VH-VL binders against Jasmonate-induced protein homolog. Designs and how they scored, part 34

Target 1, 185 residues: Jasmonate-induced protein homolog, of Atriplex canescens (Fourwing saltbush) (Calligonum canescens) (p42764)
Amino acid sequence: MASTQAMGMTEQQKKSVDEMVEKATNMGVNVQAQNSAVVSMINQTNVSMTFNENHNWSGSVVGTGYPKSIPTKQSRQFIHQGDAKDGSQGAVVYYGSNANGEPCGWLLAWCAPTNVTPTKPNRVYVDCGAQSKFDTISWDTIKAKLDVGPATTNFTDVDTETTIAAGVTSTGSFASVGAAFGLST
Below, E stands for the ipSAE of ESMFold2; O stands for the ipSAE of OpenDDE; V2 stands for 0.75 times the mean of E and O plus 0.25 times the DockQ between their complexes.

## First folded at step 24 (VH-VL; framework fv_iluzanebart)

Design y2 (from w5 with heavy chain S56T; at its last look DockQ between E and O 0.52; V2 from the best seeds 0.78)
Fold by ESMFold2, look of step 24:
Structure y2 (fold): chain C 185 residues (1-185), chain A 123 residues (1-123), chain B 107 residues (1-107)
Amino acid sequence: as target 1 above (185 residues)
Amino acid sequence: EVQLVQSGAEVKKPGESLKISCKGSGYSFASYWIGWVRQMPGKGLEWMGIIYPGDTDTRYSDSFQGQVTISADKSISTAYLQWSSLKASDTAMYFCARHYGSFGDSYWGMDVWGQGTLVTVSS
Amino acid sequence: EIVMTQSPATLSVSPGERATLSCRASQSVSYDLAWFQQKPGQAPRLLIYGASTRATGIPARFSGSGSGTEFTLTISSLQPEDFAVYYCQQYNNWPYTFGQGTKVDIK
């Protein structure tokens, strides 16, 4: 038996991302989402996470907006409605703490085109680390990285021992994005 | 024109260190991921990892994590691949390649390659 | 990681004839499939990306097709300069992975 996870994902990360993708899929089906990214995030850290900021390259959040907090060991969802040409492309940053109580951040970016084509793919990009890492974000840089990114990925910050994993898949007329915000220890 | 030019062939002994280079020209070097590909003698191609020179964000294939260091100096438009202690099994051709990805663009992939750097490690 | 399997390992074809190369992925890679040509002593050359889109300057005799897990490169009328090794490569997920190659030899 071998792990089927993308670059460096543990079996637990793979399972967590798959569960969040399934959660997003169920929500998208229930609300009949169209041309959107349905995003589900689980907080696998030991403290509540707080919404810091978002960015939109295409589309915008709808409904009740971005979850203001994600309690420890719980998940929260939002729907990001795409525009007609370029679908849903956005990012969120959540703050929390690592095992040592140090302030940390988790960044999730996604690209969920209206229709997946050879030049309009589903993509995710992730980053995490000390909260100060996110004080000044070049969103053009994040977009350039996202465009070349994979459909599933993870990242671990050695200094803070934080980790993040995410994946995106198409579900009929919408995309499901699942993410796990966590600690490497 | 967009070009990637690599440093020349290397003949080394086991245990020696080595840093090979890949210099980009004709485009905004800092704005595109650069990756490294190994080709062992008589074998196929293996993707080793990539770096975004603009902020040095670096991601490794699992089989190469901890085995090599990928780095870049955007001020001179150059990416590097380095070993702290070479092994005979590191004997291979090494290519750098630009990874192009711009949503909705006509070009998407590893579009520009360096000419390769042959590294030979033997006693 | 995603395993890319090419067939055949070697293909002998006469100039002017059609060559068909196959590539299979161990899981869906959507359209994120590229084909490269490599001649001895040279870097790989991008032929096709997005499964079916020719890269700049690639002759029309090269065409690609497929999506998901099964892909094909077709050379409709083989020219002398086309005898080389061809690799497929997925870029749906990191690490990017290549097939083991198909050597196209003159018959």
Scores: ipSAE 0.822, ipTM 0.896, lowest interface PAE 1.0, mean pLDDT 92
Fold by OpenDDE, look of step 24:
Structure y2 (fold): chain C 185 residues (1-185), chain A 123 residues (1-123), chain B 107 residues (1-107)
Amino acid sequence: as target 1 above (185 residues)
Amino acid sequence: EVQLVQSGAEVKKPGESLKISCKGSGYSFASYWIGWVRQMPGKGLEWMGIIYPGDTDTRYSDSFQGQVTISADKSISTAYLQWSSLKASDTAMYFCARHYGSFGDSYWGMDVWGQGTLVTVSS
Amino acid sequence: EIVMTQSPATLSVSPGERATLSCRASQSVSYDLAWFQQKPGQAPRLLIYGASTRATGIPARFSGSGSGTEFTLTISSLQPEDFAVYYCQQYNNWPYTFGQGTKVDIK
């Protein structure tokens, strides 16, 4: 299944991601998290998004787990605690719909090593599109893409007119991940 | 030996279509991003976009979005760059390059490059 | 997009001398910085990634340093085969962007 995007993040996307990163950072400080990724996601679509599935390459979600839903125009947060060796590496998929009511999915993947080094940086990978795109996910493929990915990224699926942007930064003790799930219309 | 081999030089006229190729060998072609880089005559490198051959996930730089089409056929370990209607300004050397990263190996790199394909567009 | 700016545009160095090339990013790219060497008529070759890690097969005389927005490529003792154009590239943000290049030529 082919997907296409213009890689330039819009100013609005950048702002949203930065705000989510900040929210994650603030949350992380309060919970004294280490070797973890604190993730904040905002749903900028017109309907609620629902948790579908996640994958852990290393680490796991703590506390109340992944948000079961992300209401429209609201943000939700979770903490993914990394393991001592490989840190926090995970992905989550949420389902929703586009402006036309077509079922769609949004995928956020992140990599936050236990110790960030020049050759082991924080990374994110994002994808979105028709919900069927995410029925059977090759996590090996996602991981491969994640491993070469940047610290800030975005994607727009032209067919469903869905978009997603994400960023990850280090606070020194944990990684802050911000993501914005949206529509391109 | 890991290598990328690109198709030969092209001489075209404005308005013509063109599809050039980049064939990988010596590694699992489907499992690595393959990107395209433009280098206009006497100029620097311009990152155009990438494709993941395994699932054809394709992503373009804004400057090249809608200007070219990147595709791949993993069955023959080949990536493509194509124009529907060439312009004189498309005259350049085009390189394909493997984009590889490995968190476990602490590695990143556009480490394998094709030899380049010279595209000349003139009336 | 992140703009990468290299300096100087041209660096004239004698064989055996030290060459220092600079690369500046318009915003922080952390350590996600690579250096490439391109000789006339050839494809670029990866020299450094992660700002300071030499790629496989790259001679020890090549070294990279820096973080955030300021980076440096150093050739400790320039060899005849090192005269080329060098590009920095950030891979911290999509799209990956190159500097405009520094030409190292013989003094």
Scores: ipSAE 0.917, ipTM 0.953, lowest interface PAE 0.5, mean pLDDT 95
ESMFold2 (binder alone), look of step 24: mean pLDDT 90; pTM 0.925

Design y3 (from w5 with heavy chain Q65R; at its last look DockQ between E and O 0.64; V2 from the best seeds 0.81)
Fold by OpenDDE, look of step 24:
Structure y3 (fold): chain C 185 residues (1-185), chain A 123 residues (1-123), chain B 107 residues (1-107)
Amino acid sequence: as target 1 above (185 residues)
Amino acid sequence: EVQLVQSGAEVKKPGESLKISCKGSGYSFASYWIGWVRQMPGKGLEWMGIIYPGDSDTRYSDSFRGQVTISADKSISTAYLQWSSLKASDTAMYFCARHYGSFGDSYWGMDVWGQGTLVTVSS
Amino acid sequence: EIVMTQSPATLSVSPGERATLSCRASQSVSYDLAWFQQKPGQAPRLLIYGASTRATGIPARFSGSGSGTEFTLTISSLQPEDFAVYYCQQYNNWPYTFGQGTKVDIK
């Protein structure tokens, strides 16, 4: 299942990601937990997105957990509390559909080390496409990709015309992750 | 010994197709991104794109999307860069490079490079 | 994409002298900055990653510093084998982008 990415965010994607990062940052102001990732995701598709699964390499979601759904044109947030050793490292997959009603999936992965250093930075990895692509996820593969990933990234699946963009930044106290789930049409 | 070995120099004419290769050895080829870098004569390095051989996840720089095709065959630890129709402007040295990162090891790098493949396109 | 700008284009230095190369990013890349060395007819070689960490096997005379948008590669005492072209590269954002390079030649 080869995927093709348009590397380099569009201006719109950049704006959306920045807004989500800002939203995450604002939400985290009252979070007195270090080693955490505050994640804000916006659904820019035309239908609601539904939580499918998550994976924790280190840490776990606190509070009410992962948003069960992300309504169309709305954003949802969650806090992933990192562990003392490896920080916050996790991934989440949401299901939805593309413009043609085809079942699709969006994957967001992030890494927020306990102690961010020049050689242990915050990172994100994103993927999207046909829902079947995410039926059986190799989390080792996702992790491997995440480990070399940038702080800001995007991906477009040309077959389903789905797109995803994400960014992560450090606030000094926690990592703010912003993501935009969308359609390329 | 970890290494990437690329196919030999190519001399082509405009309009011809071409597929060059990059073979990895000494490591789990499928488990690391492999990227391509263009260097036109007397010019700098240009990052073209990458592929994860394990699942063929492929991502292009905007400048090279639609201009080339990156592929891989993990069964023989080989990545490919191909053109459907070469142009004179495609004349360049092309490098493949392993992209490696590890949080556990606090490591990142395009640390292993092929020796390069010179592609010359002229009438 | 993030634009990386290196200066100077050419740096002439005598053997044994200090060489200082600059790299500027169009926006912050945090510490996600690498330096490469390329000699004529050879593939690039990774020197520094994380702005300041030497890759395996890289001599101590090579050092990197900086963060955000300004970075520096320093060769404390230039050796004959150090005359080459040096590239910086950011890996903070897709796509990864290189500077245009600095040629270090003998004065």
Scores: ipSAE 0.919, ipTM 0.953, lowest interface PAE 0.5, mean pLDDT 95
Fold by ESMFold2, look of step 24:
Structure y3 (fold): chain C 185 residues (1-185), chain A 123 residues (1-123), chain B 107 residues (1-107)
Amino acid sequence: as target 1 above (185 residues)
Amino acid sequence: EVQLVQSGAEVKKPGESLKISCKGSGYSFASYWIGWVRQMPGKGLEWMGIIYPGDSDTRYSDSFRGQVTISADKSISTAYLQWSSLKASDTAMYFCARHYGSFGDSYWGMDVWGQGTLVTVSS
Amino acid sequence: EIVMTQSPATLSVSPGERATLSCRASQSVSYDLAWFQQKPGQAPRLLIYGASTRATGIPARFSGSGSGTEFTLTISSLQPEDFAVYYCQQYNNWPYTFGQGTKVDIK
């Protein structure tokens, strides 16, 4: 069919996201993370990915910061420390290439409150496609979409054959965010 | 007043096309996800998918992917649900609903619903 | 996709009595649980969101409780206008999913 977007993750995407959530959980436990999002990302494309941009609605990255690159078939992690009121809410964009060598981008956004409540939930939002899609990002638009969004999701861009999946879950005093950046082919 | 008003009931034959509408008023239409819910005769509620009218970002439930098209025209505050070729099994009531959620807000939910559009497909 | 299971399918209750409706999710939905009331020929009406918070204008006789996978809606003293079908709905993940409904009938 024309431009179809599945809401549910494929079996392989679910496995990859679960592995990344587990890596984030293990890291968060090892460093005794509190009031933060521990984010683990795997590059399932055929080239190295490079960091392009971040955005913060609440909190900021700590430690060594955002991974500058994610080598092909490898994962990298960072910790985003939340503020006292609204926890960790942020986004990252990584650049790479699709199977045809065309420049592409992957966007991951998360909401990881200090404490999950009926009005402060865990959420993720994802997007991917041609690199030019990310030249000018409306962060207010991304936030509006993120707030209504789910705790797990995926997106596939038919034109570039890129895909992304992500999930967030609470792990004691921190949230574990797992993401898989990939190709739909 | 925040309101969603849907187009009127439709009686169609199998194979015909159809586009029904949902017009919003009293709020910033382009800034909220709006979705469609199907209710087949004598059955429960099925969430079909959503669109963000500001940029037409559209996401479908797997059951409805490829079966319908969700679209919006933000310049006239209207969302659409469209079939290229109706089937008798498409006979149902169709609702549009605003999806509200803002972090830390005291109010959330599918809070505003259209009145419904009854679609009957038979020969 | 998260399956929402409601029980009972039909509940026969006399006016003025208490009704208790149950809803179970196939996986945790945290607090992301809503209850809707639907009368014949009408759109659903939001009663409860966040598992336990009444929507604006909803009478105090409606209350919700639960988190995770188990939720209840209680109507403390049924009024004639309360005989309807009630749906629970999770909004933790897309697609949002509804239970099959509980019809509350006059005994």
Scores: ipSAE 0.804, ipTM 0.896, lowest interface PAE 1.1, mean pLDDT 92
ESMFold2 (binder alone), look of step 24: mean pLDDT 90; pTM 0.925

Design y4 (from w3 with heavy chain T105D; at its last look DockQ between E and O 0.70; V2 from the best seeds 0.83)
Fold by ESMFold2, look of step 24:
Structure y4 (fold): chain C 185 residues (1-185), chain A 123 residues (1-123), chain B 107 residues (1-107)
Amino acid sequence: as target 1 above (185 residues)
Amino acid sequence: EVQLVQSGAEVKKPGESLKISCKGSGYSFASYWIGWVRQMPGKGLEWMGIIYPGDSDTRYSDSFQGQVTISADKSISTAYLQWSSLKASDTAMYFCARHYGKFGDSYWGMDVWGQGTLVTVSS
Amino acid sequence: EIVMTQSPATLSVSPGERATLSCRASQSVSYDLAWFQQKPGQAPRLLIYGASTRATGIPARFSGSGSGTEFTLTISSLQPEDFAVYYCQQYNNWPYTFGQGTKVDIK
């Protein structure tokens, strides 16, 4: 089995991310979100996922906060309100299990500036794998990767057969972030 | 001064292995994505993939996945591009480049390039 | 992947004249567009990033414009050292992709 897999999203990942972006958009419109990231995540694994950790570079979560769990095959949402200068920039980590019952983690990070400019872009960064990978996170490292990252991306961890895909799109006065947490098999 | 210095030109036969290098200096090498770009004779530029040397996070374009290995040794500020078995179609100039970007900074881009390594594969 | 298409393939101009190079993306890349200059046997040189911002040390005669899918590089008064191949490159998504290049020749 090859040690590194291609960047391309599967058709199912594209569909799932698009659906989550649409869900985020609908929520953002309904609550009249401003200068924020509306984030929608779907759990495509076989077990419930549990919130582990968040990080803020700019802005903070509002309302009822981060979903504490994401039931299998369901989605959950949150709104991350941006700061006036640099918008919404944050990350979340959820824990679950792979097909073999091994503990795993999924990391989603985003940049959603107040206004997109040449040096303040919409970006996502994703990672997944064994839960122990997330025991000690260098948030400076994640930020450095996120800043130069793309607007849509995916990652597959060959060893645990976990996968994650995400995208970010500007939606008028807010950004819609969609993510799919899943298994590569 | 920030610079990337690549290993010298290579002349190889099909089936041979090869590992070329790109050494960075004048900046925090481990803290920036560094990538590889292929230019076949008389052709344009093709982005092959990138690595974050701080933790070896590596991402490949679909066209190059499984065809090459990108790696880095942060302790000596060096990135590598390697083939286990060269083909004649691997004949090209290979560049490494730093991928600079920091949210809100006044500068972005593939700003620092190595001088290139010419790889010739022929029998 | 995002396909970048440049036109024209070759542009013949006289020194002192204005050159305009076009670049089209197959889908929106926002402002994530760079221009590079390359001479034979040399590495590409970053000219413009963010669609319109000159990189450090790039003369004011180089300017870029556009966003989304359509982009332009303008050289307002060509100098002898400007005859080269120019590439546009998107960095909105991985893999990054380059246009096929526009060769700017002396007329």
Scores: ipSAE 0.830, ipTM 0.904, lowest interface PAE 0.8, mean pLDDT 92
Fold by OpenDDE, look of step 24:
Structure y4 (fold): chain C 185 residues (1-185), chain A 123 residues (1-123), chain B 107 residues (1-107)
Amino acid sequence: as target 1 above (185 residues)
Amino acid sequence: EVQLVQSGAEVKKPGESLKISCKGSGYSFASYWIGWVRQMPGKGLEWMGIIYPGDSDTRYSDSFQGQVTISADKSISTAYLQWSSLKASDTAMYFCARHYGKFGDSYWGMDVWGQGTLVTVSS
Amino acid sequence: EIVMTQSPATLSVSPGERATLSCRASQSVSYDLAWFQQKPGQAPRLLIYGASTRATGIPARFSGSGSGTEFTLTISSLQPEDFAVYYCQQYNNWPYTFGQGTKVDIK
């Protein structure tokens, strides 16, 4: 199940991610989030996306939890409270469909340490494609990839014509994670 | 000892196909991204893309998307870079490099490099 | 992509003297900055990662500093084997990008 993509975030993707990061930042300020990752995700597909699963390496979601659905052309937010040692590190998978109605999945993983240092940086890892790709996720593999990943990234699955972009930034009090789930068509 | 050993120099003509290799040893090859870097004659380093051999997750720089194919065979700890149709402008030194990183680890980076493969394309 | 700009293009230094190389990022890359040394006919060698951490086996005379958009590689006392081309690289954003390099040659 080889995946391929060009790692040049489009201007549109960058704009979407920046907007989500901003939304997350604003939300974080309002809720006085500390030692947390505030995550904002926008669904840019044509159908609703539904929560499938998550994984916590450190921390957990607080409040109402992960959005159960992300309506088309809408964004949803959640707060992932990090632990004192390793901060917020987690992943979430949402299911939807591509332009052809094929079942697809989108995976967002993030690393937002309490204090960003050279050895504890902000990271994101993203993936998308056929839903079956996410039936049996190796979280160890995801973590391994995440740990080498950048703070901003994107991915396009050419087979399903799905795309995903994400970014993470620190505000000094919390990390803001923005993600855009989309189609490449 | 962790090392990457690349295949030998290649002399090709425009239009020919080529596949060069990078073999890793001394570490879990499947568990680390491995990337390719181009260095044209007398020029700087250009990051081409990476592959995670464990699941063949492959990511390209925009400049190289569609221009080359990166692949890997984890069973023999080997990554590949290939062209379907070489151009004179593909003349360059090509390096493979392990991309290492671990949260909390005091060690990171493109820490292990192959010795390079010189590809010369001329009519 | 993030553009990395190194200066100067060429730095002429006498053996035993201090060499200071600069690297600027077009946007913040936090601490995700590495320095590489490349000698003619050889593969690049990782010198510094995380902006300021020396890689294994790298002499203490090499040091890195900076964060965000401005970074510096310092060679406190240049040794004969240090004459080479040095590249900075950001790994904060994909694709990873290198500076154009600084050539350190003998004055």
Scores: ipSAE 0.910, ipTM 0.948, lowest interface PAE 0.5, mean pLDDT 94
ESMFold2 (binder alone), look of step 24: mean pLDDT 90; pTM 0.926

Design y5 (from w5 with heavy chain G101A; at its last look DockQ between E and O 0.76; V2 from the best seeds 0.84)
Fold by OpenDDE, look of step 24:
Structure y5 (fold): chain C 185 residues (1-185), chain A 123 residues (1-123), chain B 107 residues (1-107)
Amino acid sequence: as target 1 above (185 residues)
Amino acid sequence: EVQLVQSGAEVKKPGESLKISCKGSGYSFASYWIGWVRQMPGKGLEWMGIIYPGDSDTRYSDSFQGQVTISADKSISTAYLQWSSLKASDTAMYFCARHYASFGDSYWGMDVWGQGTLVTVSS
Amino acid sequence: EIVMTQSPATLSVSPGERATLSCRASQSVSYDLAWFQQKPGQAPRLLIYGASTRATGIPARFSGSGSGTEFTLTISSLQPEDFAVYYCQQYNNWPYTFGQGTKVDIK
């Protein structure tokens, strides 16, 4: 499936991502996480989003696991603990609907190496669109895209008018990932 | 040998359509982002956007969103850049470049470039 | 988008001398900074990635340093083939953005 987007984050998206990164950072401080990614996601759509699936390239979610749902206009958090070798590398997909009630999906992927270096930085990759787009995900493809990806990114699917933005930053002891799932309308 | 080979120079008039190509060889074309870079005469490099040929995931810089169309045909390892209606201001050299990164190898780079396609638009 | 600013616009250096090129980002790009060399009539060539790692086949006289918003490309002893335009590029944020370039010419 082809997807198209303009890369420039809106000021609102940037603000939302920054807030989520901050929320993740604060949460991470409290849990004293190491080699982990602390992820905070806000649902800016008009309906609840529901967890669909995740993928672990390295590491796994700890605690209560992935949020089963993200209510509208609310944020949820989780900790993805990295392994000793490759750190925290994972992805999660949530389902919801766009403004027209069309089933849609949002995908967030992140990479938080055990030891962040200039050549092994934190990365994020995002995607969204029709729910069917995520029925069969090639995780190898997602990983390949993630590896090239930046530390801050966004995507808008013009067909479904869905949007997603994310950012990752290092705190020195863990990676803080913030994401905003939204609609472009 | 890994390489990108672009189509030849184009001379067009304003209002005409154009589609130039970038063909990859020596690697799995579908598995790497391929991007386009514009260089207007005597000017610097401008990052236009990228496409992942494997699934046609396409991302544009804001300056080029709606101005061009990036596409790919993975079956023939070719990426495309096209205009529906050229403007004189589209006169430039256009490069395609592989965007590659490997976590395991601690590598990142726009490491392979096409030789460029000169597009001249004049009345 | 992140704005990359290079200085100087033109750097005149004699063969054998040290060349120092600067690149500044409008916001922190961490270490996600690459340097490219472009000679007349040619495509750009990747020199450095990760701010300080030389790409394959790049001579040791090329070195990169810096982090955050300030970066430097150094050519320890300029060779005749090094006279070219050099671009920095951040890949910390989409879209990836280039500096306006520094032309290194012969003094």
Scores: ipSAE 0.917, ipTM 0.953, lowest interface PAE 0.5, mean pLDDT 95
Fold by ESMFold2, look of step 24:
Parts: sequence; C-alpha cells; structure tokens
Structure y5 (fold): chain C 185 residues (1-185), chain A 123 residues (1-123), chain B 107 residues (1-107)
Amino acid sequence: as target 1 above (185 residues)
Amino acid sequence: EVQLVQSGAEVKKPGESLKISCKGSGYSFASYWIGWVRQMPGKGLEWMGIIYPGDSDTRYSDSFQGQVTISADKSISTAYLQWSSLKASDTAMYFCARHYASFGDSYWGMDVWGQGTLVTVSS
Amino acid sequence: EIVMTQSPATLSVSPGERATLSCRASQSVSYDLAWFQQKPGQAPRLLIYGASTRATGIPARFSGSGSGTEFTLTISSLQPEDFAVYYCQQYNNWPYTFGQGTKVDIK
C-alpha cells in the first residue's frame, strides 16, 4: 500500500526538521527578512538533488532564486517573498534517486501568511515517490491539501522507500520552513 | 444540499470482516479530504485518519495505523472504513466528516458530518 | 500527539445563565482550535473555528477566545437546546485531537 503512513515523525526526522527550521531562522534574522518564508532543505539521500519546478500561489522567490542543486548530506536555502495580501505560498519539486538508483521526486509546499491570525495559519504539505508522480501536477489539488494540512508533517512512499518531513513556524516578521528529503531505508 | 450518508448499523462477531461506507453528494467529492472519527460507548471523539479521494492520499493516526483501512472510490463519491478482523473493542459509533479549508475564504471546518454508523462486535 | 484537556467534566447551569468551558493544549496550537457541540444520538456540530470565529448559522450567544495553549468557550445565556456535550479540538497538527468533553447539564 504505496501511500499508507503513520502521522508521527521519527526522532531522526524531528531532529532534521528542527535543524532546518533553526537554519532558516538564523538566515532570516541575518538578512532581516519580512513577510516571507525562509526555506531550508537538507538532502539526506545518497545523490545530489536537482531543482525541477516551482509554483507560486502568493509571492515569489527573491535573491539568487531556488538552489539549482542540493548536494548529498548538505542543505540549501532560499527566501520566498510574500505579497502584502496573502503572504508567501509556494511549492518546490526536487529530483534525485532512491537506493536502487530509480528516479524520484520530493515536493514541499508551504503557506506562510503575512501575519498568523485565527484564519490565516502556517501550513505545510509534503509528497515524494517515483519521479513520474510529478510529471503532471495539479496545483489546485496540492493547494486544497495544503490548506487543510498541519504545521508539521511527513510522508513515506513505500514503493520507492523515499521519505520527506517538513515544519513551519513563525519567527518575528517571517516564517521559518524546514524540510528533510530522504530515504526510508 | 451538501451531505454525507453512511451505511446502516452493523452487528458482528469477533474475527469477522467489515466495510462501512460514507457517500457524499451536493459537492465535488474528489476535491475534499474525508476523515473518520470513532466514538466508543460513553466516551469522547477520536480522529482516526483522513483521505483525499481525488488521488487516495491517505494519512492515519498512529493509534489506528494497521488497525483499519481507509479508502475511497471517487467514481461513486464514496469513502470506506474497513476491518479485516473485528475485535470487541471495535464496538463504537463511527462518523465520517468532510474536512474543508480555504486560505482565500478564511475558513476551516469539519463542517459536514455523516449521521454515524453503529458497529457492535460481540460474541 | 497533542493532548487536549477540558474542564470541568460536568457543568450544571440554569437556563439563562452564563457557561464558561475551558480547554488546554499540551503544546501551542496557535489559533487552530475548534469547538463542537454534540447532542445525544447526533453527530458533532461545528460551533467555533480559529479559536473565536463562529461557524455559519451559530447563534451569537456562543463565543470563543484564546490562543496558544489556553482556550475558552462561553455561552452567554443558556437556552434549553444548549444542554449537550462540548468538545474542543486542535487542528494545528495531525493527528487532530479532541478534548474529553464537558457535559453541560441543566441545574
């Protein structure tokens, strides 16, 4: 059953996501980020990951853009600047390989409102699996899932033995998003 | 009219299988998460898990992972909760509920509930 | 898993009086707190989401407040139809979790 997974993060995933949130927080403080999502991603697979695609529901990436690659066991960051009304809402897809050398993808989506309010929350959604899973993405579907989603989450794809975890928290004038792209083996 | 209609009450013996249903109407069924909630006799509410019928993306509470199967058939707008081998401790009322949220509409809700399905498992 | 704790377990109140129900989370859930009402033999009914926003069709006598870890539901003037069990529920993280409920009985 390819999509079956328990909701709790493993201790390793919690540690990795917390480290990435901390790294995003430190970057956001250092650059005085405002109304933005500062996103930090770690590649815990055995090969370099490459950027494939992004989507914006609100806001856009700034600076040098999305990292073109994330070397194995390293992290990379970007800043996604929110618009005044709806903050930062976006997604990225990175490609890599599983332990068997099969092409795989990891999707991270976030919602980071300008200000967290009773009706404007921080949210994340994650997915991973065979690269072909990401050939044609319905971004309306991802948004519907994201809007119901939690502030922290994970997913493991049984068929490819890939896993992903992410969390989002507010830090002053910006949101810190941490994600870990990995293998369940 | 948006509604969820569940299958009727069940009386079963331990070890038997069971699949109960939740049929949605009046909205785009495939585009909303459907969750299941257990209420044991005289007890409170327990969230069991959630499915997105459009692609069968399914997430379980740890307490229910491996204990039940949540599934959906979007072609007939129906979600299911299923046991391969019932236990007496599965005796409870089971509700399905639509989960809807929209950032743009400033909304969150488990806003549409089925009427409940009473499952009784006794020797 | 986030543990939601409600108090009191039972609240006896006369019609027309104010009822105040408390809900505490084991960790911050931001504003992601909903209140439900359940009458005997019925499904739960959404009253409040976002800690303080009334769902469509909910009478103004129901109000919610709080953020983080501490939340309250207030019924300003109890009506006969308000005697029920009330549950708080967090939706900040999966799994969603409910409090154990507060039964509001007629005094």
Scores: ipSAE 0.830, ipTM 0.907, lowest interface PAE 0.8, mean pLDDT 93
ESMFold2 (binder alone), look of step 24: mean pLDDT 89; pTM 0.910

